# Ledger of designs, part 36: VHH binders against L-Ala-D/L-amino acid epimerase

Target 1, 347 residues: L-Ala-D/L-amino acid epimerase, of Pedosphaera parvula (b9xek4)
Amino acid sequence: MQIKFWPQDLKLAHTWTIASSVTSGSDVTSVGIVQLTDRDGTVGLGEAAPARRYNESTPGSLDFIAKVDATKLSFDNIEASMKYVESLASGQFAAKSAINVALLDGAARKAGKPIYDLLGLGFRNNHHVTSFSIGIDKADVIRKKVLAAEQYPVLKLKVGAADDKANLAALREAAPQKWVRVDANEGWKTKEHALEMIEWLAQDKFIQYIEQPMPADSNPKDIAWLKARSPLPLFGDESYHTAKDVDHCAECYHGVNVKLCKTGGISNAYEALQVARKAGLKTMIGCMIETSILISAAAHLAELCDYLDIDGNLLTTNDPYLGVTAEKGLLSFASAPEKLGLRVRAK
Below, E stands for the ipSAE of ESMFold2; O stands for the ipSAE of OpenDDE; V2 stands for 0.75 times the mean of E and O plus 0.25 times the DockQ between their complexes.

## First folded at step 15 (VHH; framework vhh_8fcz_2)

Design w3 (from v2 with G107P; at its last look DockQ between E and O 0.53; V2 from the best seeds 0.00; counts 0 for: pae E 3.0 > 2)
Fold by ESMFold2, look of step 15:
Parts: structure tokens; sequence; C-alpha cells
Structure w3 (fold): chain B 347 residues (1-347), chain A 121 residues (1-121)
């Protein structure tokens, strides 16, 4: 098998601020692209979107990929291929995701199927809706961003900072009845403060749920105390990395957010979603800032998800790939350029 | 399998009243929020009202607030929409819709066959 990999800079349409980086301004973020080609000429594409929160980076992901012996990879045996890749290092989930996604793209193409059919899931066009993210900012900027996002029926509002109340007020001035999901990104440090903020949010009739109200390393008893009292559903994001976290998250949350960069790819994300569902948790799939490669990869799992937050490519100006679309927030492969695999092609 | 059956539509004069009904089956009814959505002639679907699984939370679109009341009966597995002060703009096919949980959410999961409401003088 041949392996090619390179960094890809993604240009953000707006500067992003979340609770963990309260004044972070960045016009550019970086992902790693992987291309596998077998002797038949079948190509599989993958992507690494590492998160600094988990001590990963694009240079680190590419360094790991450089150590992979491509002769030990095969579209015909993903399990053995990933066993080898896992043996090279612990961690490196974004890099492992890139390889796993590329292997599944190639395997599904050779099987004559899109990945969602290879997994036995199917995909219903225009049935699944993604939220669209509004970051922490000044009130006048939030109003402008919300007005520009009118086409999206559901917004995701980043909270967890001092100005949360002003930011929601600005959103409601621009969109009094817009459906909103909130993400605190570990921003509320005590159970008492988190409960206060959640009770305030619950007064807004169009707030759906809260992602990761408290730090993932909080005492589990504090998170469970919060869950028992919360008037809104709580989702674990930073708390849910792989399927091994399911028992903890079932105790602490009503649902979980799976991301390919956390699980190490589609294979492990499928497992993480299935074990969460069996444990009675609601499921969602999320993303980082990503190209259509990973956004489409996540969409192939949509039938296992109650909610989706896969807008990462919509937040960029230069996504170099075509795949799943999100017109008016509704996910569809109907216009995708490929009928097999990821259903993704370079522009 | 989830089934939602709407009824109670008809022709009414402006200012009149109607009560729509939705019979639900195939799921644990009290564990899910329920919604009414409508499709006016030549337009897409728009949401009208929602009610939580317990009935403790209700919400209305601005265009109907104060005129319409959503009600549920968890014992009978029914959702109702009591409509008063009807206007010609309320003419639409009305659909009952099921949420994915007992809480607030964007309501696009499942719809019945619908029931026609026509408001004309």
Amino acid sequence: as target 1 above (347 residues)
Amino acid sequence: QVQLVESGGGLVQPGGSLRLSCAASGFTFSKYAMYWVRQPPGKGLEWVSGISGSGGWTIYADSVEGRFTIIRDNDKKMVYLQMTSLKTEDTAVYYCAKGRSEWREFPFDYEGQGTQVTVSS
C-alpha cells in the first residue's frame, strides 16, 4: 500500500473563543490529511484533527503517521491493520483516526458501498440536522453572527465565561425563538455554580441541553449531584473519549458527545456510540474544525445519533473537499460527488 | 413502530375554534416531548407548539401564542391542539410530531398523515 500525508491549513470565517481559550484569536488551524492507495489503485482518504485539550497537535499527528509501515496496512483487513497501528504508541487518537477513516473509505469502495451501508446503518438524506456554532464574543458581534446564521434551525452557543448572560441576551435580541444547544467546555468549576447557570438557562424555553458543564476531572460525585438536580439534559464531551468511559458517563450525564478525534476513528466511534446507547445514554456526534473528509466520516454514523454537531467545515472558507452537505442545517449525501466509501472527493 | 394519527380538522370561519387530536402508539408516550407542526398551502413545514413528556413545559410560535393551547393526556396517549380565534393564515395541514427525548428539542423526527384545517369566510 502507498501512504501520502500532508498538513492542510483551514482558514476560519470568524475568530473563535471558547471557555478554555477566552481571548484566543486564530484565523488558521491545521489538520493532517492521509491518502492510502492499494495496488489496485483504490484510494482511501482520512484526516487528523487533533485537539490541544488532549495534548495532540498536527505536527505530532504527522510524525506518528510517518512511522507507519504502509506494507502492514490493508483495505481487506482493517482489524489487523489497526492492531498494528495501535501497537506503535498509546494515544495519538487524531492520527489513528486519519488511518482508520482512510482504511474504511478504501474498504467500502472495494465492497461497492458507502461506509454507512458497510456498517449496516444506512443514511436518510435531509433527516439529520446539525447545529451551527456561535462562539464567545462581544454582544454586537454575536447579534451579527446570529443574523448571518438565520438559515440554520439550531445554533450551538459557547458559554462558560463571565459574559454568558449578555451573550445569550444578544442571541435572543437577534433570534427570539431560535433553538439553541449550549456548550460550557468545562467552564463552570463547582457543582453549585454549574447548577446556578443551568437553572438560569432553563428559563429560556428554547435551550435544549448543556455540554460538559464542569471539568472532566471533577469529582464524579459532584457531576452526579448536578445531573440529579439539572432541569436540562447534560452531555459529556471531554468526559467521553472512548467506549471505556461509558460507565462513568452513564452515572454522570444524560448523554454523550462522540468525536472521531477522541476515539481514533470510525471503528471505535461506532463502538462508543453503540455502548452508550445500550447504557441508556442519548448520543451525539461532534467535530473539531475539519474538512469535508471528517465531517462526512461523522455523517456516516448519523443513524446511531440522537443529535449532531458537525459544522466544522462550514466554519471555514477553504474546505478543499466535497462530501456531505448541510443546506439549511440538513445533512445530505444527495449531491456528494462519490457514491462509494466516504462519498468524498477533492475539489 | 411509532405511529401518530391526527384528526379533528375541518372548515371553519375566521374567529372560530377547532380542537385537533393526535393518537400516539409504538413508544413510551410519556418519555417524549410532542409537537404540532403545520404546512400552509405552497409553503414548507413550520412548527406551531410543543409540550414536554410530563406536560410541565409548553412552547408556542409567536403567530399562535395566546390563541392555541397544546394539551397532552399521558394515560390515553393523546396530544391535542385547542385552536381559537382562527385566522385565514392558520389554513394548513397540521401534523403531530414526536421528539427524541422528554426535553426541549428541534422537532423534525416523525409525523403522521396530517389533518387539514381550512379557515375561510
Scores: ipSAE 0.405, ipTM 0.761, lowest interface PAE 3.0, mean pLDDT 91
Fold by OpenDDE, look of step 15:
Structure w3 (fold): chain B 347 residues (1-347), chain A 121 residues (1-121)
Amino acid sequence: as target 1 above (347 residues)
Amino acid sequence: QVQLVESGGGLVQPGGSLRLSCAASGFTFSKYAMYWVRQPPGKGLEWVSGISGSGGWTIYADSVEGRFTIIRDNDKKMVYLQMTSLKTEDTAVYYCAKGRSEWREFPFDYEGQGTQVTVSS
């Protein structure tokens, strides 16, 4: 096995701001691309999209990948490969995700299957709908963003800032009856304040659910208190990293948001989703600002999800890859240039 | 087993009216919100209207607001869609959908043959 890796700059269509972090203002984010090639010439692609929230970075991810002995990786033995990779460090989930995705891409190609078939999940085209995220901004900019996102039937509004009410009003002015999901990204610090905001949001008939209303390090009793009183379902995001967090989230949330960059790849995301479902939780799959590599990777798990928010590539202007499409929010591999593996190809 | 059977579709002229019906079985009807969705020719599925289990709230897509009315009869386990002032763009296969939870949802899971509505001069 050979490994190639490099950084990829992604240009944001709009400045991206959430409650927990303000983007550097550069309107550019970077991801790490990983390419594995075995002795037979089979190629697997992966991507590292680290999150600052978890103290990961693209340079750090690439440094980690640089330490990986490619000779210890195999498309024929993903489990052993990942065991090795995981032994190198306790964290670096984004980097590990890149390797895992690449391994599964290669393995699926060797098997003559797309990953969703390799996993036995299948994929229904034009069945799954992804939301389109609207980042925190001034009200007038929110309006513009919403108008620009007219084709998408479901929006996800970022909240947890001072102007939440103005932003929702702006959204509704532009889209009076559009379905909206809300992501607070830990923006509400107290359970009382969170409940107040959720009750206010619930007055809007088209609000569907609330993601991570409180900080992940909040007292679980407080979050459980909120859950019991919330008129809307609560989804854990920052509180749900891997399947190990299922007990905590079962107590505190109605559903969980799974991300490949949090779990360390498709394998662990698969497990995280399955375990959550077994625990009676609703499931959604999310993303970071990513290329079509990771977005497509996530889409392969769509059948395990009640909700999808995999719009990371749609928020960029220079995605260098072709994979799953989301015309009008409907996910489809029908036009994907590749039939196997990730079903992704470089432009 | 959940069963939903749609009926009432047909051919109508623009400006005309139709009433769609959906017979539901296999679940506690009053506990679930019910929805109408439609699939226009060559387009994806779009939601049309929804009604809570108790009938306490109704919602409509912008495209049908003021023209369509959703109602339900929990005793009969029926949901209806009264369509008025029909337009050519309302042409679609219409499906009845059951909510997956007590919460507000989209998209919806639907299983059925649907009923064809064609609006044409």
Scores: ipSAE 0.188, ipTM 0.651, lowest interface PAE 2.0, mean pLDDT 93
ESMFold2 (binder alone), look of step 15: mean pLDDT 82; pTM 0.843

Design w4 (from v2 with E102P; at its last look DockQ between E and O 0.20; V2 from the best seeds 0.00; counts 0 for: pae E 5.9 > 2, placed apart)
Fold by ESMFold2, look of step 15:
Structure w4 (fold): chain B 347 residues (1-347), chain A 121 residues (1-121)
Amino acid sequence: as target 1 above (347 residues)
Amino acid sequence: QVQLVESGGGLVQPGGSLRLSCAASGFTFSKYAMYWVRQPPGKGLEWVSGISGSGGWTIYADSVEGRFTIIRDNDKKMVYLQMTSLKTEDTAVYYCAKGRSPWREFGFDYEGQGTQVTVSS
């Protein structure tokens, strides 16, 4: 098999009303693109979107991919291929995701079907709703972005900082009855403070749930204490990396957020979602800032998810691929020009 | 199959009271939030009130808060909407709706056949 890989810069979508407060360095993030080609000429695409939170970077992901011997990969045996890839290093989940997604794209193309059918899941067009993230800055910027996002039935708001109340107030000024999912990103350091903030959020009639209220490395008894008292559902994000975390998260949360770049690809994300469902957890699939390659890859798992937050390509201006669409927040492959595999092609 | 049957609608004077009932079957009632929604004549569907699976949280649209009370009886699989101080603007078909979880959230799975409430002199 042959392997090509390269970095791809993604430009964050900023309205011109935010431009006066944005540094030039914060406008760009990088992902790694992988292309596998077998001897039959079948091509599979993958993507690595590493996060600094997990001590990964795009250069590091590409360095790992450079060490992969493509002659040990096969679209006909993804399990053996990934066993080899896993043996090269611990961690490197974004890079492993790129390889796994590319392998599944190619395998599904050879089988003559989209990945969601290869997995036995199917996909219902215009049934699955993604939230849409509103960038948080000054109140005026928040109001303008919320008004511009009217088409989306559910928004995501970042909290966990000193400005939480002001930021929610700005959102509610623009959209007094919009449904909102809240992500604290580990921002509330004690169980007592977290409960206080959650109870404040619960006074708002349209808050749906809260992601990762406390640090992932908090005492599990403190997180369970919070879960038992919370008036809103709690989701583990940073706490749920792979299926091995399921017992901890079942103790501490009502649901979990799976991301392809945390699990190392579709194969492990499928398992992480199934294991969480069997444990009685609500499931969601999330993303980083990503192209349509990873966003479409995540969408292939949508039938296993209670919620989706896969807007990463909508937050960019230069996604170089076509795949799943999210018109009015509703996910659809109906207009995707590619019919097999990931349902993705270059523009 | 999920079944929701509304009753208790009728004609009432402004300022009057009415109690709507919804009988639920075909699902584990206490695992789901329940909602009342309404469709005024010539308008789209609008949300009125919701109650969590346990009954621990209730929510109301601003237009009805202080006038309407949502109540559930998990033993009888019933949800009620007690309406007081009715206004002509409350005229609508009222639907009972089943949520997707015990929590408040965007959307619902099913709504019933509806019951007509008419508020006029």
Scores: ipSAE 0.087, ipTM 0.544, lowest interface PAE 5.9, mean pLDDT 90
Fold by OpenDDE, look of step 15:
Structure w4 (fold): chain B 347 residues (1-347), chain A 121 residues (1-121)
Amino acid sequence: as target 1 above (347 residues)
Amino acid sequence: QVQLVESGGGLVQPGGSLRLSCAASGFTFSKYAMYWVRQPPGKGLEWVSGISGSGGWTIYADSVEGRFTIIRDNDKKMVYLQMTSLKTEDTAVYYCAKGRSPWREFGFDYEGQGTQVTVSS
């Protein structure tokens, strides 16, 4: 096995700001691209999209990847490969995700299958709907963003800032009939404040659910208190990293947001989604600002999800890859240039 | 088993009108939102309109807002789409779709064969 890796800058279509300020004020973000090639010439692609919220970075991810002995990786044994990779360091979930995704891409290609078939999930074109995220901004900019997102039937509005009400109003002015998901990114610090905001939001008949209303390190009793009283479903994002968090989230939330960059790849995301479902939780799959590599990777798990928010590539202007499409919010591999593996190809 | 049967399609000139109908069975009709979706030639599926179980709210894609009207009759278990000011870009196979849940959701499934709408001079 050979490994190549490099940074990729992604240009944001709009300045991106969330409550936690992970990418607040930035117009450019970077990801790490990983390419694995085995002795037969089979190629697997992966991507590291680290989140600052979890103290990860693209340089850090690349440094980690640089330490990986490619000779210990195999498309024929993903489990052993990952065991090795995981032994190198704790954390580094984004980097580990890149390796895992690349391994699965290669394995699936060798098997002559797309990853969703390799996993036995299948994929229904034009069945799954992804939301399109609207980052925090001034009301007039929110309006512009919403108008620009006209094709998307479901929006995810970022909140947790001082002007949440104004921003929702601006959104509604521009899109009176759009379904809206709300992501607070831990922006509401107290259970009482969170409840107040949720009750206000619930007055809008097209609000679907609330994502991560309170900080992940909040007292679980407080979050459970909120859950019991919330008129809208609550989804854990920052509170749900891997399957290990399922008990906590079962107590505190109605659903969970799974991301490949949090779980360490498709394998762990698959487990995280399955475990959540078994626990009675609703499931969604999310993303970071990513290329079509990771967005497509996430799409391969769509059949395990009640909701999808995999729009990271749509928020950029220079995605170097072609994969799953989301025309009018409907996910489809029908036009994907590759038929196997991730079903992703470089432009 | 959920059954949805579409009808009312046809050939019309630009600016013309059509009324589509959908007969639903196999589920508690009034509990679910109903949707119209369409597939233009060579394009993917797109949503057109939706109506809540009770008829309390309606939604429309921007492309059809002001021209199309969705109506339902819960007693007859029917959904209708009144289309006016039709455009060539409205040409598509139209499907009736059932909401996936009675809750606040933009999810739907369709099982019918659809009805062809062709707008041409």
Scores: ipSAE 0.063, ipTM 0.445, lowest interface PAE 3.7, mean pLDDT 92
ESMFold2 (binder alone), look of step 15: mean pLDDT 85; pTM 0.867

Design w5 (from v2 with S101D; at its last look DockQ between E and O 0.86; V2 from the best seeds 0.00; counts 0 for: pae E 11.0 > 2)
Fold by ESMFold2, look of step 15:
Structure w5 (fold): chain B 347 residues (1-347), chain A 121 residues (1-121)
Amino acid sequence: as target 1 above (347 residues)
Amino acid sequence: QVQLVESGGGLVQPGGSLRLSCAASGFTFSKYAMYWVRQPPGKGLEWVSGISGSGGWTIYADSVEGRFTIIRDNDKKMVYLQMTSLKTEDTAVYYCAKGRDEWREFGFDYEGQGTQVTVSS
């Protein structure tokens, strides 16, 4: 098998500036792309979108991928391939995701199926809705971003900073009845503060849920205390890395956010979603800033999810791939350029 | 076996009133939010109103706020849509929909068969 890999810079889409300067596309993040080709010429694409929060980086992901012996990978045996890859190091979940996604893309192409059919899930076009993220910023910038995101029926508002109340007010001025999902990203450090903020959010009739209100390393009894009192559903994001975290998250949250770069790919994300569902947890699938490779990979799991937040490519100006679309927030493969595998092709 | 059966549709003059009913069976009714959605002629589905499992909150689309009222009776497993000040734009097939849980939700697992509401002179 041949393995190629390279970094890909992604330019963040910033519509407005805080000061007298324009910052559209000025922020850049990096992902790693993996391409596997077998002797038959079948190609599988994968992507690593590492996050600093988990002590991973694109150079680190590519360094790990460089150590993989491609002769031990096969589209015909993903389990054995990934057992080998997992044996090389603990962690490295973004890099492992890139390899697993590429293996499944190739395996599904050889099987003559899209990945969602290979997994036995199917996919209903225009049935699944993704949220669209609005980051922490000044209230004026929030208002402008919300107006620019009018087509999306559900927004994700980042909170966890001192200006949260002003930011929600700015959002509501621009969109009084827009459905909103809130992500605190571990920003509320005590259970008492978290409860105060959640109770304030619950007064707004269009808030659906709260992601990761407290640090993932908080005392589990504090998180469970919060869960028991919360007027809104709580989702573990940073707390839910792999299926191994399910018992902890069932105690502490009402639902969990699965991400391919946390689990190490589609195979483990499938398992993480299934064990969460069996434990009575609501499920969602999320993303980092990613190309259509990982966004489409996540969409193949959509039938296992109660919620989706897979807008990572929509937050960029230069996604180099075509795959699943999200017109008006509705996910569809109807216009995807490929019929098999990930259903993804380079532009 | 989830079943939702809508009734109460009909022909109404502009400015008139109708009350739609939805009989629910096959699930623990009070554990789920319930919704009314509609499909205008030649268009896709649009949501109209929602109510929590307990009835503790209600929500309405901007186009019907102040004119429509959603009501549920958990003992009878019924949800209603009281419509007043009807406009020709309200002409649609109206569907009762079961939410995915008791929480606020844009999205549902099931829709009923629908009942036709026609508002014309």
Scores: ipSAE 0.000, ipTM 0.290, lowest interface PAE 11.0, mean pLDDT 89
Fold by OpenDDE, look of step 15:
Structure w5 (fold): chain B 347 residues (1-347), chain A 121 residues (1-121)
Amino acid sequence: as target 1 above (347 residues)
Amino acid sequence: QVQLVESGGGLVQPGGSLRLSCAASGFTFSKYAMYWVRQPPGKGLEWVSGISGSGGWTIYADSVEGRFTIIRDNDKKMVYLQMTSLKTEDTAVYYCAKGRDEWREFGFDYEGQGTQVTVSS
């Protein structure tokens, strides 16, 4: 096995700001691309999209990847490969995700299958709907963003800032009847404040659910208190990293948001989704600002999800890859240039 | 197994009224939001109206707001769509759809054959 890796800058279509992000206001983000090639010439692609929220970075991810002995990786032995990779360091979930995704891409290609078939999940084209995220901004900019997102039937509005009410109003002015998901990104610090905001939001008949209303390190009793009183379903995002968090989230949330960059790849995301479902939780799959590599990777797990928010590539202007499409919010592999593995090709 | 059976469609003149019915079975009816969706000729599926499990909230597409009324009877496990002031653009196959839970959602599960509504002069 050979490993190649490099950084990729992604240009955001709009300034991206969330309640808890240090990268608020940035117009450019970077990801790490990983390419594995075995002795037979089979190629697997992966991507590291680290989040500052979890103290990860693209340079750090690449440094980690640089330490990986490619000779210990195999498309024929993903589990053993990952055991090795995981032994190199704790954390580094984004980097590990890149390796895992690449391994599965290669393995699936060798098997002559797309990953969703390799996993036995299948994929229904034009069945799954992804939301389109609207980052925090001034009300006039929110209006513009929403208008620009006209083709998308479901929006995810970022909240947890001082102007949430104005922003929602702006959104509604531009989109009077669109379904909206709300992501607070831990923006509401107390259970009482969170409840107040949720009750306000619930007055909008097109609000679907609330993601991560409170900090992940909040007292679980407080979050459970909120859950019991919330007029809307609550989804854990920052509170749900891997399957290990299922008990906590079962107590505190109605659903969970799974991301490949949090779980360490498709394998762990698959487990995280399955475990959540078994626990009676609703499931959604999310994303970071990512290329079509990771977005497509996530799409391969769509059949395990009640909700999808995999729009990271749609928020960029220079995605260098082609994979799953989301015309009008409907996910489809029908036009993907590659039929196997991730079903992703470089442009 | 979830079963949804639509009825009440027909041919009406513009300005006329129809009442659609949906009989539901195979699930705890009151725990799920119910929706009406429609497929106009040559167009994709579009949602028309929704009602919560308890009937606490109702929603309508802008195109039908003020003209259509969704009602449910949890005892009978029925959902109704009262349509008034019908327009030619309301012509479609109408389906009853089950929500995934009691909450608001965009996605619907519909398995019925639908009922044809034709509005024509």
Scores: ipSAE 0.030, ipTM 0.484, lowest interface PAE 3.4, mean pLDDT 92
ESMFold2 (binder alone), look of step 15: mean pLDDT 83; pTM 0.864

Design w6 (from v2 with T58E; at its last look DockQ between E and O 0.70; V2 from the best seeds 0.00; counts 0 for: pae E 3.6 > 2)
Fold by OpenDDE, look of step 15:
Structure w6 (fold): chain B 347 residues (1-347), chain A 121 residues (1-121)
Amino acid sequence: as target 1 above (347 residues)
Amino acid sequence: QVQLVESGGGLVQPGGSLRLSCAASGFTFSKYAMYWVRQPPGKGLEWVSGISGSGGWEIYADSVEGRFTIIRDNDKKMVYLQMTSLKTEDTAVYYCAKGRSEWREFGFDYEGQGTQVTVSS
């Protein structure tokens, strides 16, 4: 096995700001691209999209990848490969995700299958709907963003800032009947404040659910208190990293948001989704600002999800890859240039 | 297996009224929001109305707000659409759709044959 990796800058279509992000106001983000090539010339692609929220970075991810002995990786033995990779360091979930995704891409290609078939999940074109995220901004900019996102039937509004009410109003002015998901990104610090905000939001008949209303390190009793009183479903995002968090989230949330960059790849995301479902939780799959590599990777797990928010590539202007499409918010592999593996090709 | 059977469609004049019915089976009815959707000739599917599992909320498309009323009977496992002041643009095949949860959502599943509503003078 050979490993190649490099950074990729992604240009945001709009300024991206969330309640808890240090990268608020940035117009450019970077990801790490990983390419694995075996002796037969089979190629697997992966991507590291680290989040500052979890103390990860693209340079750090690349440094980690640089330490990986490619000779210990095999498309024929993903489990052993990942055991090795995981032994190199704790954390580094984004980097590990890149390797895992690449391994599965290669393995699936060798098997002559797309990853969703390799996993036995299948994929229904034009069945799954992804939301389109609207980052925190001034009300006038929110209006513009919403108008620009006209084709998308479901929006995810970022909240947890001082002007949440104005922003929702702006959104409604621009889109009177759009379905809206709300992501607070831990923006509401107390259970009482969170409840107040949720009750306010619930007055909007098109609000679907609330993601991560409170900090992940909040007292579980407080989150459970909120859950019991919330008129809207609550989804854990920052509170749900891997399957290990299922008990906590079962107590505190109605659903969970799974991300490949949090779980360390498709394999762990698959487990995280399955475990959550078994626990009675609703499931959604999310994303970071990513290329079509990771977005497509996530799409391969769509059949395990009640909700999808995999719009990371749609928020960029220079995605260098082609994969799953989301015309009008409907996910489809029908136009994907590649039929196997991730079903992703470089432009 | 989820089964949805629509009925009540027909030909009416503009300004007339119709009541659509949907019989649901194969799932815990009260645990799911129910929706009416329609497909006008030559157009895509559009949602018309929705009602929560418990009936706690109901929503209407702007095009039908004030004219249509969605009703559900959890004991009978029925959902209805009372249509009044019908317009020619209401002409479509109407489908009953099951939500994925009791919550508000965009996604819904419809498996029935639908019922034709034609509004014409």
Scores: ipSAE 0.043, ipTM 0.598, lowest interface PAE 1.9, mean pLDDT 93
Fold by ESMFold2, look of step 15:
Structure w6 (fold): chain B 347 residues (1-347), chain A 121 residues (1-121)
Amino acid sequence: as target 1 above (347 residues)
Amino acid sequence: QVQLVESGGGLVQPGGSLRLSCAASGFTFSKYAMYWVRQPPGKGLEWVSGISGSGGWEIYADSVEGRFTIIRDNDKKMVYLQMTSLKTEDTAVYYCAKGRSEWREFGFDYEGQGTQVTVSS
């Protein structure tokens, strides 16, 4: 098997609205792309979108991928291939995700089906809705971003900072009745403060749920205390890394956010979703800033999810791939140019 | 097999009243929030009202608050929309919709075929 990998810079669309110049106002993040090609010429694509929060980086992900002996990978045996890859190091979940996704893309292509059919899930076009993210910013910038996002029926608002109330007020000035999912990203450090903020949010009749109100390393009894008192559903994001976290999250949250770059790929994300469902948790699948490769990879798992937040490519101006679409927030593969595997093709 | 069957629509004068009904089957009714949504002529779907599985939470779009009441009967697996003080702007096909959980949310699992409400002189 041949392996190629390279970094891909992604340009964030909304950071440019606050810039005084292109140089000072540009914001770029980096992902790693993996391409596997087998003897038959079948190609599988994967992507690593590491997050600093988990002590990972794109250079680190590419360094790990450089250590992989591609002769030990096979589209015909993903389990054995990943066992080898897992043996090279602990961690490195974004890099492992890139390899797992590429292996599944190739395996599904060889099997003559899309990944969601290879997994036995199917996919209902225009049934699954993704939220669209609005970042923390000045009030007038938030208003402009919200107006520009009118087509999306659900927004994700980042909170957990000093200006949370002003930011929600700015959103409501622009969109009084827009449904909003809130992400605190571990920003409320005590259970009492978290409860105060959640009770304030619950006064807004169009707030749906809260992601990760407290730090993942908080005392579990404090998170459970919060869950028991919360007027809104709580989702563990940073707290739900792999299926191993399910018992902790079942005690602390009403649902969990699975991400491919937290689990190490589709195979482990599938398991993480299934064990969460068995434990009675609501499920969602989320993303980082990503190309259509990972966004489409996540969409193949949508039938296991109650909610989706896979807008990472929509937040960029230069996604180099075509795959799943999100017209008006509705996910569809109907117009994807590729029929097999990830259903992804380079532009 | 989830089924939602709406009824009770019709032609009514401005200022009048109607009560819409929705019979639900194929799921554990009390574990899911229920909603009314509507589609006015030439426009997209609008959210109208929602009620939690237990009935402990209910909300209304600003345009109908004070005029419409959502009601559920978990024993009969029914949800109703009592509409009063109807306006021509309320003209729409009204759909009953099942949520994905007992909590409030935007997205719905299923909706029925709808019932037409026409408010005209």
Scores: ipSAE 0.270, ipTM 0.654, lowest interface PAE 3.6, mean pLDDT 90
ESMFold2 (binder alone), look of step 15: mean pLDDT 83; pTM 0.851

